# VHH binders against o26223, part 157

Target 1, 191 residues: o26223
Amino acid sequence: MKLLWTSQHIKVTVHIDGKVSKMDVLEAIKTRRSIRKYQDREVPEELIDKILDAAMCGPSAVDERPWHFIVVRNREMLEKIPEVHPYGAMVKDAPVAIIVCCDSSLEKIPGFWVQDCSIASQNILLAAHSLGLGAVWTGVYPLEDRVEGIRRLFSIPEHVIPFSVIPLGYPAENPGTRDLFDPDRIHLEKW
Short names: E, the ipSAE of ESMFold2; O, the ipSAE of OpenDDE; V2, 0.75 times the mean of E and O plus 0.25 times the DockQ between their complexes.

## First folded at step 9 (VHH)

Design x94 (framework vhh_lunsekimig_d3; at its last look DockQ between E and O 0.68; V2 from the best seeds 0.00; counts 0 for: pae E 2.8 > 2, unsure alone 63.0 < 65, SAP .723 > .668)
Fold by OpenDDE, look of step 10:
Structure x94 (fold): chain B 191 residues (1-191), chain A 123 residues (1-123)
Amino acid sequence: as target 1 above (191 residues)
Amino acid sequence: EVQLVESGGGVVQPGGSLRLSCAASGFTFSSYQLYWYRQAAGIERELIASIDSGDSTWYVDSVKGRFTISRDNSENTMYLQMNSLRAEDTGLYYCAAEYSETFYGLEPLFDYWGQGTLVTVSS
């Protein structure tokens, strides 16, 4: 039975007027896009708290929860991030960024922290989107120059590994939606 | 066929100016991060400027204040205005594009590359 997935184009109505419409989980997943342009508008602390709450709700290997989060609002620090992350130019224009880190001392099973922090990072993106914000995942780990750059910039201890930098703000762009469904990537019962 | 085509290179004296263009065909780069690279003789290719889908720009230190990267999505073209050119700016200049949902920003993973345009700064 070939599952005819009808690509319903979910119109992401980016309400420019700041009204956060509640999205269901599937809508949030399907309509989420990387946002690199932000309004000159502050993000309320309450929204950041909700985002961080979501970030901590994901599963982790053996429930190790190795993640830490640095919330950056200082303009000077935001402007310095591109100096150590050349592909993070948009960070300087964001009102806030979240740096997702792994505390290696919390790791119970070696290597799974990448999955754990990835889940946390994705939850940040989805939560932000569902709250009417735009965000983008800028990769730090496993690129040594970026890891060390962020480490130095934020005085992150050696046992803590910066994983991602996620600028976020009210979106000032609408990149549209994507349909990435590929039935060729689905295998039934066996490869 | 998807292509990036650089143009605008040439010979210029020190202190002179050039404007490079990178024209895209076969795709729309409005949702792409765009990059200028250059490669001098005997030296590895280096990233010199970038502009993301949100129009945020980045420059390598050696070109700051002299080079300006810009994009025109309506024309599907990216530009590099180069002022106060120096001998050390001599090289082959490449444009590259990376889809906006790629979050690593790694040169080998860029979706598209141009063939390059030669810039020669000499007295």
Scores: ipSAE 0.284, ipTM 0.694, lowest interface PAE 1.8, mean pLDDT 89
Fold by ESMFold2, look of step 10:
Structure x94 (fold): chain B 191 residues (1-191), chain A 123 residues (1-123)
Amino acid sequence: as target 1 above (191 residues)
Amino acid sequence: EVQLVESGGGVVQPGGSLRLSCAASGFTFSSYQLYWYRQAAGIERELIASIDSGDSTWYVDSVKGRFTISRDNSENTMYLQMNSLRAEDTGLYYCAAEYSETFYGLEPLFDYWGQGTLVTVSS
């Protein structure tokens, strides 16, 4: 609740409804980093809802929207993920993880679900960052052992493909930003 | 000039201990996932331990409880403490580094590898 003063000292109460933290989209894209160390602090359900809303705003091939999301908060389950995902060791220390999945029964055009789920995954990272959280995309698909391990662990049906595991929390590290602009990657009119 | 240099290998009896070191020059370990791989003669290289840029560790089951990975960012050095060594631990031990802004840990894409240090467990 913010309070604004008006002329002649008449008090006016202005409701600032539950708007999230404000961050310019270019700033979010340029400053987002992979965060693997988290504070011992819960992530409110409200923020997860906002992140998943953002994840579903991405475009998809022929509007197929093949994505599903599993929200994991249970400590025992989070601790089991590294058993099937060796590069996901930090998941055991995260307050929450989001598993991005493709439901192949929703696929309208073959082979584009990977782009669709990549878009949703990147949107999760950007939305988390804009809300003051840190996250990292740990790859599952196309690594067959990881796909099957995650499917077994979370009882994911055969026609659903786990794509990524994204642990997130309030960051306890700051890797800084990188200057990656390379004008030699830009081609005008032709290669 | 970027280099990873392993050291601390040698000959040890079963049940013995060794400490391996991996020193980096030309880059800073703090921004990298760090790995130890082992390669026995005629066998594919295998991941045995890792410590990521956030200091989370992972071990393959065959070394869990016997090996400890650690890093000292001020010395730009990673360590592998190897206890209760077995004949099966014999091999060439490599360190590797992967930049932290990645979403796959695929061995062929690691940025830097050492040349290896030989560990021989024999009686």
Scores: ipSAE 0.429, ipTM 0.761, lowest interface PAE 2.8, mean pLDDT 87
Fold by ESMFold2-Fast, scan of step 9:
Structure x94 (fold): chain B 191 residues (1-191), chain A 123 residues (1-123)
Amino acid sequence: as target 1 above (191 residues)
Amino acid sequence: EVQLVESGGGVVQPGGSLRLSCAASGFTFSSYQLYWYRQAAGIERELIASIDSGDSTWYVDSVKGRFTISRDNSENTMYLQMNSLRAEDTGLYYCAAEYSETFYGLEPLFDYWGQGTLVTVSS
């Protein structure tokens, strides 16, 4: 944070290293968009660390927290992802991607790992947005060819399930915000 | 009303070229991922090429270096430039569109499909 005094009769101009760090939670949720075009600019490790910290802070079924994360920065590996994930073409142009995985040995209750990994994936998207980055969730599970393709590329053991591939970077596009509120989907007291 | 209308198909000799167009109306074109699928006799419909909302492109191995996908958001049109055509490129070519706030991209659940345009590479 940087504070700059300027104007007549004292005016405070507040500078934050990224203006997105001023974003409240509701603003972050409502303005997050899928970003598929990235600047040719590296993402600092400290931002990835903050994103992964946020990813692990979601609720989890019986607090099982089965998520593991692979951070991919290697250009050759990023370029191979579209070969096994045809709808992940943008990954080859991203500076970094996070692969969200479920370690089934950490499961305490069958089947809820999907919700757990979905929560972690959404937290990655929101944290990235709040830090001035853009990201997109590209789905892997439950599509068997994508699961096995990603497993093979990253030497993921059989008891671990790759769930999503999330490329991220500084955005090179600015889609508008969405207006999705639908009061017809809200029921008071009963269905 | 939403429409995707393909054009540019036809009969061509091996080694020839065709340019397919997919003209879109009734939705915000720039907010969609766009796809070319091919359906040949006796073969499952397959993804040939894609261009996403960020202009990233993907091609199936059999067409890499021969086909080029592009989009013109101002004209609401997607193109497929097909060069060095082979007999195995014969088929119905469909365009499809999927909204950008998707995480799966799973056929046949795309938002919009065209009716198809026939490409015949003469025997």
Scores: ipSAE 0.669, ipTM 0.850, lowest interface PAE 1.7, mean pLDDT 88
ESMFold2 (binder alone), look of step 10: mean pLDDT 76; pTM 0.750

Design x95 (framework vhh_lunsekimig_d3)
Fold by ESMFold2-Fast, scan of step 9:
Structure x95 (fold): chain B 191 residues (1-191), chain A 123 residues (1-123)
Amino acid sequence: as target 1 above (191 residues)
Amino acid sequence: EVQLVESGGGVVQPGGSLRLSCAASGFTFSDYELYWYRQAAGIERELIATITSGDSTWYVDSVKGRFTISRDNSENTMYLQMNSLRAEDTGLYYCAAEYSETFYGSEPLFDYWGQGTLVTVSS
């Protein structure tokens, strides 16, 4: 089975078993959109495994790879996220969410775990898109109330920092593409 | 220059209806998540309704079934249809906008806020 996405200018065919028929990397990057409306369909465990494999393949400062992931499928738990995360209202309708966490005991260089977890979060979004799913990054770190709320809700240890909550599912919306190229932000040789 | 301008507020009896509008200018309206917030005297500002760039909607429980949020991208305007109004709906109603690809999302901090329109439900 496959998903065919049609916009005014882009057509993408993605097999739900994780294969991309007509989307290269550049196209995937340019056509990925945040998705907040999902079909009432289960996401197979095999697709989540592929997404998490991709999440762990990003560059990492001194190869510290501090990321840990919580996969949330329990409906009661998903419905409680909005109580501690203002933008989490949309996530309750997703069939699954991934919480990206930093295990601070794995940190080798102070502060670079933020980049590590950002890379993992973006890889989750791109991998989901490539597999015919939609996802949205909802920010947790560095907002202290959200960090502590998510920590308490999911019994996360004190040495582990929740970084982002990424709801995902089969998309029930298709936002258009964006033209964001701004040559005034490119400087040749010097500022 | 970016602007969000609310209109449609007024005084109405319990059980009445009002339609609020939020007119936007200065940004690509279709690429923004849109919000209605309200604030009553002595109560913190609360999120009451959202509509995403993909036309998904969310409502706080106290207004669910009574209020309807919608958007018209061709007119750069968001609406809130308020039916079966109650005394507790009295307050200043604000629209807010946030870029659809933001990962920040911190209530009550959004990219853009309006100045508000006053709704008074008086018996």
Scores: ipSAE 0.519, ipTM 0.730, lowest interface PAE 1.6, mean pLDDT 86

Design x96 (framework vhh_lunsekimig_d3)
Fold by ESMFold2-Fast, scan of step 9:
Structure x96 (fold): chain B 191 residues (1-191), chain A 123 residues (1-123)
Amino acid sequence: as target 1 above (191 residues)
Amino acid sequence: EVQLVESGGGVVQPGGSLRLSCAASGFTFSSYELYWYRQAAGIERELIASITSGDSTWYVDSVKGRFTISRDNSENTMYLQMNSLRAEDTGLYYCAREYSETFYGAEPYFDYWGQGTLVTVSS
């Protein structure tokens, strides 16, 4: 990997596996959409590795980094996820899913692991989008039935909390862009 | 303008059958996950069935094997075939479409559902 400055606006070009990767961060954030329809096409392990590297680069409370990840490619296991997650039916259509977990033994400050795992989940969505993939965050925590269902299905130990299930693949849908900027939610100097 | 309109409810005896319809307009029907919810006496509104744009389905355990969700993209209509109806199936049945950017799942109170169709299972 080589970093190269490619413009006077200080765009960074990263050389990975002989190819130039370039993505405007603001564009990625603003154009990322939840994708629930996937092509029947495998996602290379190299791309999953890049996504998980990005997931682990987020900030965490007192740098506790409590996240663990389960990568699910097995079709039988993907097909069982909707049995324990009522809004996860689309997982059956995905080539792969990532389960974001919190290892509570790594927690240094109580309660902030939820923010830590939220940051990791959003980084997975943004990284997937930047690599030409689509993904959706399906919530697990704090819904106890979903937490225990996912725990049992993937043999997750009691000190580890499944936080989110994120199916991903090459997108088979293209939702429009959203314009959500609301200046009424911005207060200058005081409420 | 997004609109969902439920129909097909009625009074039926235990063990009977009903087919509910949800007619949709104002969006690309084939692109959305769709849901059936019900509101029964003494319980909160619950998700009972869903169908993805790829035709994968989900059912709450109490209706699994008795109810079948389906969609007809050419008619912009979703169906719920209800067999072996029980007294506890009595309630208002609502259809809904997904919120595109939710990580919770579908909310029981949408702007994108109809007024419901009443199903009464009684002798």
Scores: ipSAE 0.478, ipTM 0.720, lowest interface PAE 1.6, mean pLDDT 86

Design x97 (framework vhh_lunsekimig_d3)
Fold by ESMFold2-Fast, scan of step 9:
Structure x97 (fold): chain B 191 residues (1-191), chain A 123 residues (1-123)
Amino acid sequence: as target 1 above (191 residues)
Amino acid sequence: EVQLVESGGGVVQPGGSLRLSCAASGFTFSSYELYWYRQAAGIERELIASITSGDSTWYVDSVKGRFTISRDNSENTMYLQMNSLRAEDTGLYYCAAEYSETYFGAEPLFDYWGQGTLVTVSS
């Protein structure tokens, strides 16, 4: 039997000594799902701060850490995102969104900022899930129309590249867990 | 334009078999996780089987070994083969589709449900 991820938030494990622990890392990774329906409920600033702290703790090429974040709570601004991102309709219904950006002036090694910002984006999704929230990564880079649309909408300077838009909130849906292990993709010792 | 249409339900004797089909249109079927839910009279809808875009499957314990979920991406159809049917398998069976874990973006409507197909196991 597999346990489905539910809107019950953080899964609790009871220790032998009666202590209760939160969802472990493997469980968080395996049960995180993209969430596109949100409750009409505000996300506390303290939780956003925890999520962004986690986002900044990811590995980065030559420790360049080029990421910057825009936190969007303004309803009118959230409602404009679908105009510049064709698949961003769910963002207008989210209580908050985080825009992950690369400050190219912080880049120490060419091109690795894409991996750095991908790591930050995934850490946002995992941290949100661990805190009982739901989120979805909507891609911006490398689609130039989306990049320029987001840049204009949020007054992002030319040396900064918007990478992803991540709406988040308390989940109003309950998707099942994934079972994606495929041993045919694992090669031992040689291809 | 987005539709899920179930078929294959009916009345069958205990121990019999049925194959349900869920035909999809209006979306990229191969990218979606697909689900079979069952709703018995007076009971909330229960997930009974799922199949991922990578063809991994899951079953609720009560149907393991008896039911088999499969998908045919070329025909945009999901199936549920039901063997050794029991009276407690009676219910309205719904298919559902959820957009796979893409970061390219999300469709405006990610959660699709069919209208349901009735399965009655009677003795």
Scores: ipSAE 0.306, ipTM 0.695, lowest interface PAE 1.7, mean pLDDT 83

Design x98 (framework vhh_lunsekimig_d3; at its last look DockQ between E and O 0.71; V2 from the best seeds 0.00; counts 0 for: pae E 4.3 > 2, unsure alone 63.1 < 65)
Fold by ESMFold2, look of step 10:
Structure x98 (fold): chain B 191 residues (1-191), chain A 123 residues (1-123)
Amino acid sequence: as target 1 above (191 residues)
Amino acid sequence: EVQLVESGGGVVQPGGSLRLSCAASGFTFSDYELYWYRQAAGIERELIASITSGDSTWYVDSVKGRFTISRDNSENTMYLQMNSLRAEDTGLYYCAAEYSETFYGSLPTFDYWGQGTLVTVSS
């Protein structure tokens, strides 16, 4: 086992007979891109487990953790999603998708579930990227037609709100990295 | 100047074919999701086809099997091949582009929107 630490950066590399390595968090955030083209290649269950573990690590309002996840691998079901989500065409080409949902019976403070599920969704994107996968967030909530369509398709009960559909797979495209820093968005002390 | 320009519209008999083009100037398609909309007289503009930056396509039921969307990023051009045209396909056809790092399938607000090309299908 070898622990590597550099004096200029906090980066931990664990080297245990081919054990996993870690991507720098700032690198992951800056290089993640929405991926809509995937290899015809299965995503192992182990990677989905790691992604969902990361999704559940996010903070939530008063620790309410209202999220639920539906993992969709069935080809017929993936092909039906664009029928109720016209902007989700790439979902039919993905080997797997994750549907992020809110169980409203878990809310402790009304209305913060949107932030909670947004945090979980972004964590899915970053975790997928760190594992060599590509993903994209396709919006469901707050568009009522999409919410009801997804709810019907996956037999989601009325107290559970589908929030996002996230197709993912090994990427078959490379859209490149962008520099989006805008100093005009930064205000010191006041607006 | 940033523009999307549709072309290829015209008058066609029922059962005929047309190929529409949408050419970009002032920006590059490769980072954009692309769309065709149709507006018939007296109704609101409707989405009829889309193609993602990853080449996944979607079609509204009324045009499935008859229309084909495609893109050529090297030419900054998108196409709509329209076959088996019907009188109800008459209308003004618009192309639109949405930056790929938005929530895909958000509201239909686009970064760029064309001026339209007229398609008339008449006996």
Scores: ipSAE 0.267, ipTM 0.684, lowest interface PAE 4.3, mean pLDDT 86
Fold by OpenDDE, look of step 10:
Structure x98 (fold): chain B 191 residues (1-191), chain A 123 residues (1-123)
Amino acid sequence: as target 1 above (191 residues)
Amino acid sequence: EVQLVESGGGVVQPGGSLRLSCAASGFTFSDYELYWYRQAAGIERELIASITSGDSTWYVDSVKGRFTISRDNSENTMYLQMNSLRAEDTGLYYCAAEYSETFYGSLPTFDYWGQGTLVTVSS
């Protein structure tokens, strides 16, 4: 049992067999935080595959599934992302990033692709967290400068819209948990 | 009450140095992404540096190699070390903060702003 002394508070119980302890869905949702600091450690391809599988399991409008994913591991490309996305500074320090895109040619109902890609992005965040990784959603759409910057950087066709950039890695920070439950936001039967 | 207070501005000669501070109070400082903006006369406010909660930094090209952004969460203070100052660095410098659980990140969406500190670079 090599107790990897990760910083004090995130008990990532790594089972001896290399299996990341699975957390239940409610735990994943409640304990997930945006992570912007990562260990100098590569993310196995197997974990990325699981995350992408999860990303494609969400619902979409009329099952249009308009999403595409660019997996970025190249250090030079990761370092260039902040040049076109200033609010994505942490991307250069991540071992990998996923760019979620919409293929507009797959859209069946106008405007719902934003919801579809949001669901995919959130599933990436939750899956990453459940697998012991940290991630953060950096918004690209609908900011034109970011959309066009990412488009040019990755040679994305005009009919494909970059939506989000999500850096991932083993977390090197622990922001703690939040309690955001607000009963005042719940209305019974009517407003 | 939430407050961001910039300090350290002043008049300096070209090639000189200044260190700006942004003292924060009234919110959990460590949970915020932090930004330095500046505004020159007649020009729109521009982002010049940022530091994430994970200490990742970003700089606009014009200040790269000259400016250094940092934060001290124990003191609830962000800093901007400015070296090799130029006339074009003249302006009002603003501190801004945005909550870390955001996916948007844009000037209009920042939660808190300081009042600014004036930096004048003149011979």
Scores: ipSAE 0.827, ipTM 0.917, lowest interface PAE 0.6, mean pLDDT 92
Fold by ESMFold2-Fast, scan of step 9:
Structure x98 (fold): chain B 191 residues (1-191), chain A 123 residues (1-123)
Amino acid sequence: as target 1 above (191 residues)
Amino acid sequence: EVQLVESGGGVVQPGGSLRLSCAASGFTFSDYELYWYRQAAGIERELIASITSGDSTWYVDSVKGRFTISRDNSENTMYLQMNSLRAEDTGLYYCAAEYSETFYGSLPTFDYWGQGTLVTVSS
């Protein structure tokens, strides 16, 4: 057996010293790194579908689930993103990018859509990592020039707000893991 | 001690070339996204060039084709090769670094800034 099933029937394998093991949730969280260099290799539609399925399974305020997603594979469009998002230079070199959007018509309680879309964005990063892909969150909201630039580039309606642009692909870099546990930030019972 | 130190500025005639360097100490460059900013008299500090940890580059339109950004992680140094210099390129050039686990990227949220190096293009 080389493949393991996760929730939503996603198959995951990890090889350690020649042995196959499952990447658990804690391992995925602890070893995920922002990836900005990608192999010249297509990402199958099946993997994108599984990532988006995972993205939609996050909690949202009052279960409003305001997220919509644009999947961008067109090379010309990917190359235009850095023109409106200067800190997204790596997007032009990715095989695919996902734009996370809020449909404000789905909003049930004011302001929490930012948290909802943050959760969806992080789930995309974790799901991509668990499937052997690399990704990075490039921020759009609340930077008005980026919001309007992305809106115009992708013909996004006025009631929809682009939140993040997440390029992804098979990684061509391997940054080390982070050691971030800080017990000084943990307070027992009271401050 | 954590430092970014720019060098290579100076006075040059229009059409000339300069190579700026930004040397880092106290941290590892390979974990950082790197930027060159310019501040000219009477205008806000602006992003002119960037290079990601994955070596993707970005340039503001006014310098495309004339400036080239590069990084050498083994030497902990970033460079800006400036060719065909024009009077409007005159200004203080700052390097900046932002840790790779960022989703923001903007002034003034960078982890580290240099002191700046002056470039003067005059006849």
Scores: ipSAE 0.623, ipTM 0.827, lowest interface PAE 1.7, mean pLDDT 87
ESMFold2 (binder alone), look of step 10: mean pLDDT 77; pTM 0.760

Design x99 (framework vhh_lunsekimig_d3)
Fold by ESMFold2-Fast, scan of step 9:
Structure x99 (fold): chain B 191 residues (1-191), chain A 123 residues (1-123)
Amino acid sequence: as target 1 above (191 residues)
Amino acid sequence: EVQLVESGGGVVQPGGSLRLSCAASGFTFSSYYLYWYRQAAGIERELIASIDSGDSTWYVDSVKGRFTISRDNSENTMYLQMNSLRAEDTGLYYCAAEYSESWYGSEPLFDYWGQGTLVTVSS
């Protein structure tokens, strides 16, 4: 059972076990947007821990869970990311970024780590949104120059592959609504 | 459908200035990552400048400090102010747009490109 409370701008959901969340799951999924403008506010370590906990709860191929995470708060390091990732310019203005990596030594089935790390990346975005933060996934793998640039910048060993860079912070923009439901992409019983 | 139309190219002397414009239609402009690419004769197309939906900017080293990218969301237009132009800045300049929910952010596939505007720096 969920009790829903609504203020003018905030929805609060209370589970019968006494846990509180700011929005229900479907609302979180449908209202999550990529956020590239952040307030000049630090993100508490507790919220990063909750996000990473959620990231590790995703399904993975044969339960291999190959993900490792680098949490970057150092301003000098954040400012260097755009030098190796041309589309990561917003990272320099974020209070923190998470780098999602694959440890290939944990891979049990070849090639599925890409899907595993995609799931972890999406869970980071969704968890951040549910906690009142904004984030954006900036792609690294399979772009070889970005992979090698990020590897070099963060001293990532050869058996570990950087997959995505996700800056996050308190949002300073509200991009609004997307309605992406397309019934032409749904096929009943057969193609 | 989405259109991007570049303008402002021309012939200019070394050390001169030009302002390129990219006029957009058919999409919510403020929700897009925008960039300028340059293609010189015999050279692969390269990203020279970008501006994201958050107004964060990036420049390739060869133009840093000389070029300024900006956007006007009310006019659905992106600009590239080019100062201190050099012979190596000669080329076709293309604008491109990528939706802000795209995580790809590289040489865009199935994204929107303009037709290009020619910049010639010659004495």
Scores: ipSAE 0.304, ipTM 0.669, lowest interface PAE 3.2, mean pLDDT 85

